# Ledger of designs, part 2: VH-VL binders against Probable ribose-5-phosphate isomerase 4, chloroplastic (RPI4)

Target 1, 266 residues: Probable ribose-5-phosphate isomerase 4, chloroplastic (RPI4), of Arabidopsis thaliana (Mouse-ear cress) (q9fi13)
Amino acid sequence: ASLSPEVSPLLRAAHHTVDNYVKSGMIIGLGSGEASDFAIRYLGQQLGSGSLHNVVGVPMSARSASEAAKYGIPLEYYRDGVQIDFAFHDADAVEENTLIAVIGRRRSSQEDDYILKQKSIVKVADEAVFMIKEEQYKAGLEGSIPVLVQSLNWLAIAEEIDDLYLGDAEVWRRASVENEGPLGGDFPIVTSDGHNILDVIFTTPIRSLADLATSLDKIDGVVDHGLIIKTRCTVVIAEETVVRSVTLQTSALEGGVRTYGQTLQK

## First folded at step 4 (VH-VL; framework fv_masavibart)

Design K7 (from C7 with heavy chain G105D)
Fold by ESMFold2-Fast, scan of step 4:
Structure K7 (fold): chain C 266 residues (1-266), chain A 124 residues (1-124), chain B 110 residues (1-110)
Amino acid sequence: as target 1 above (266 residues)
Amino acid sequence: QVQLVESGGGVVQPGRSLRLSCAASGFTFSSYAMYWVRQAPGKGLEWVAVISYDGSNKYYADSVKGRFTISRDNSKNTLYLQMNSLRTEDTAVYYCARGGPLWFDELSSYFDYWGQGTLVTVSS
Amino acid sequence: QSALTQPASVSGSPGQSITISCTGTSSDVGGYNYVSWYQQHPGKAPKLMIYEVSNRPSGVSNRFSGSKSGNTASLTISGLQSEDEADYYCSSYTSSSTLVFGGGTKLTVL
């Protein structure tokens, strides 16, 4: 009932992203998460006021589709050959210097099969922005890296991953929420195409997300994972009273020179 | 372009009621918190009330709490202020004002656009 | 809640800089980064000049700047022009989830 004394940093990051990256006539990949919700609402408002025209959204999740519909954003669904000019998304974490993003960590009410759709939309977009909090941008990331695996041989795949990261990570098959109905409670989450999700939970700092992605890609039976490597990528970092942006101007193989942009000032 | 037009002001006797309206155009009304701010003749600005974008949250200045009610009709792009038990000290120009950009879980703390105001005079 | 403290008047000559202070407590100006400033010409509605301590809306000259230190917020107008002559009001969010205005400052340009 009471008003919060602090405006959300992610609100400022979302507004910065729309103001600086969205132009009339664009087809926009609509991400999922708190910052993406703010960005979708703000974009809908700009379209409603006439400040932006002829913008179409391509939603990455049921959540983003619902939010976009609520605020009057015209939608088209992702299909082969669609051109996406720009995409914005939340990320669970971003590796400092490489700007490699981690997505798809478990949340209580998420749709668990969106990892492939999110990655496809982000990778197809000409340019992408990840909106994150300052604490999510660092070197030596720990925690869950979601890995999408074939269901028929999931145990053998999990054992192979466990062997590769012995002492560095724990491997868990993502399960349905407890106390679900007759078919849900005892069973793993299965994506719409029949795959399982393994949470590879790193308990020691990951030295290189690029090396991790390469290693995971080599495992027979791994379909995909929550690591996004995007060459034309900007990370918009929300701080207490300032929004920063970091843009990767070169390939992930060569870190190159990057620029810091400050948007809002105290 | 954003426009806010107040109406309903006039001369009214103490103890009676008056309802102010504010017609909004040029923006998505349902996406903004809305405010009433008043200014007594020759005096400074005084915040009166705020209403969230969907009408679920309302806050009032202590001087008007229990007497004034803020409401909105998003289908008509209209903001209202129902003023009951009017006192001579309620005499002021009443401004309709728009809050900042949409804040889903928070209310804006500033006013980016103002109407021209409507004068309410409470006298016998 | 009590009004925020502003000087009743300030004056300056064209081309000079002036500063208007707005002093509150730790329950308003000192406790939050939600200070705004408004310009009002006689007989006109107020106009937003600064929001959230230091941000300028589109269309407001960069001659206007805002800052805050402790319980005191400041509006600075550089390169003073005759059109800047007006009343200036500060406003802040409070711990009671309300808004409070300052008493206003009359700026004279001579």
Scores: ipSAE 0.000, ipTM 0.389, lowest interface PAE 19.6, mean pLDDT 82

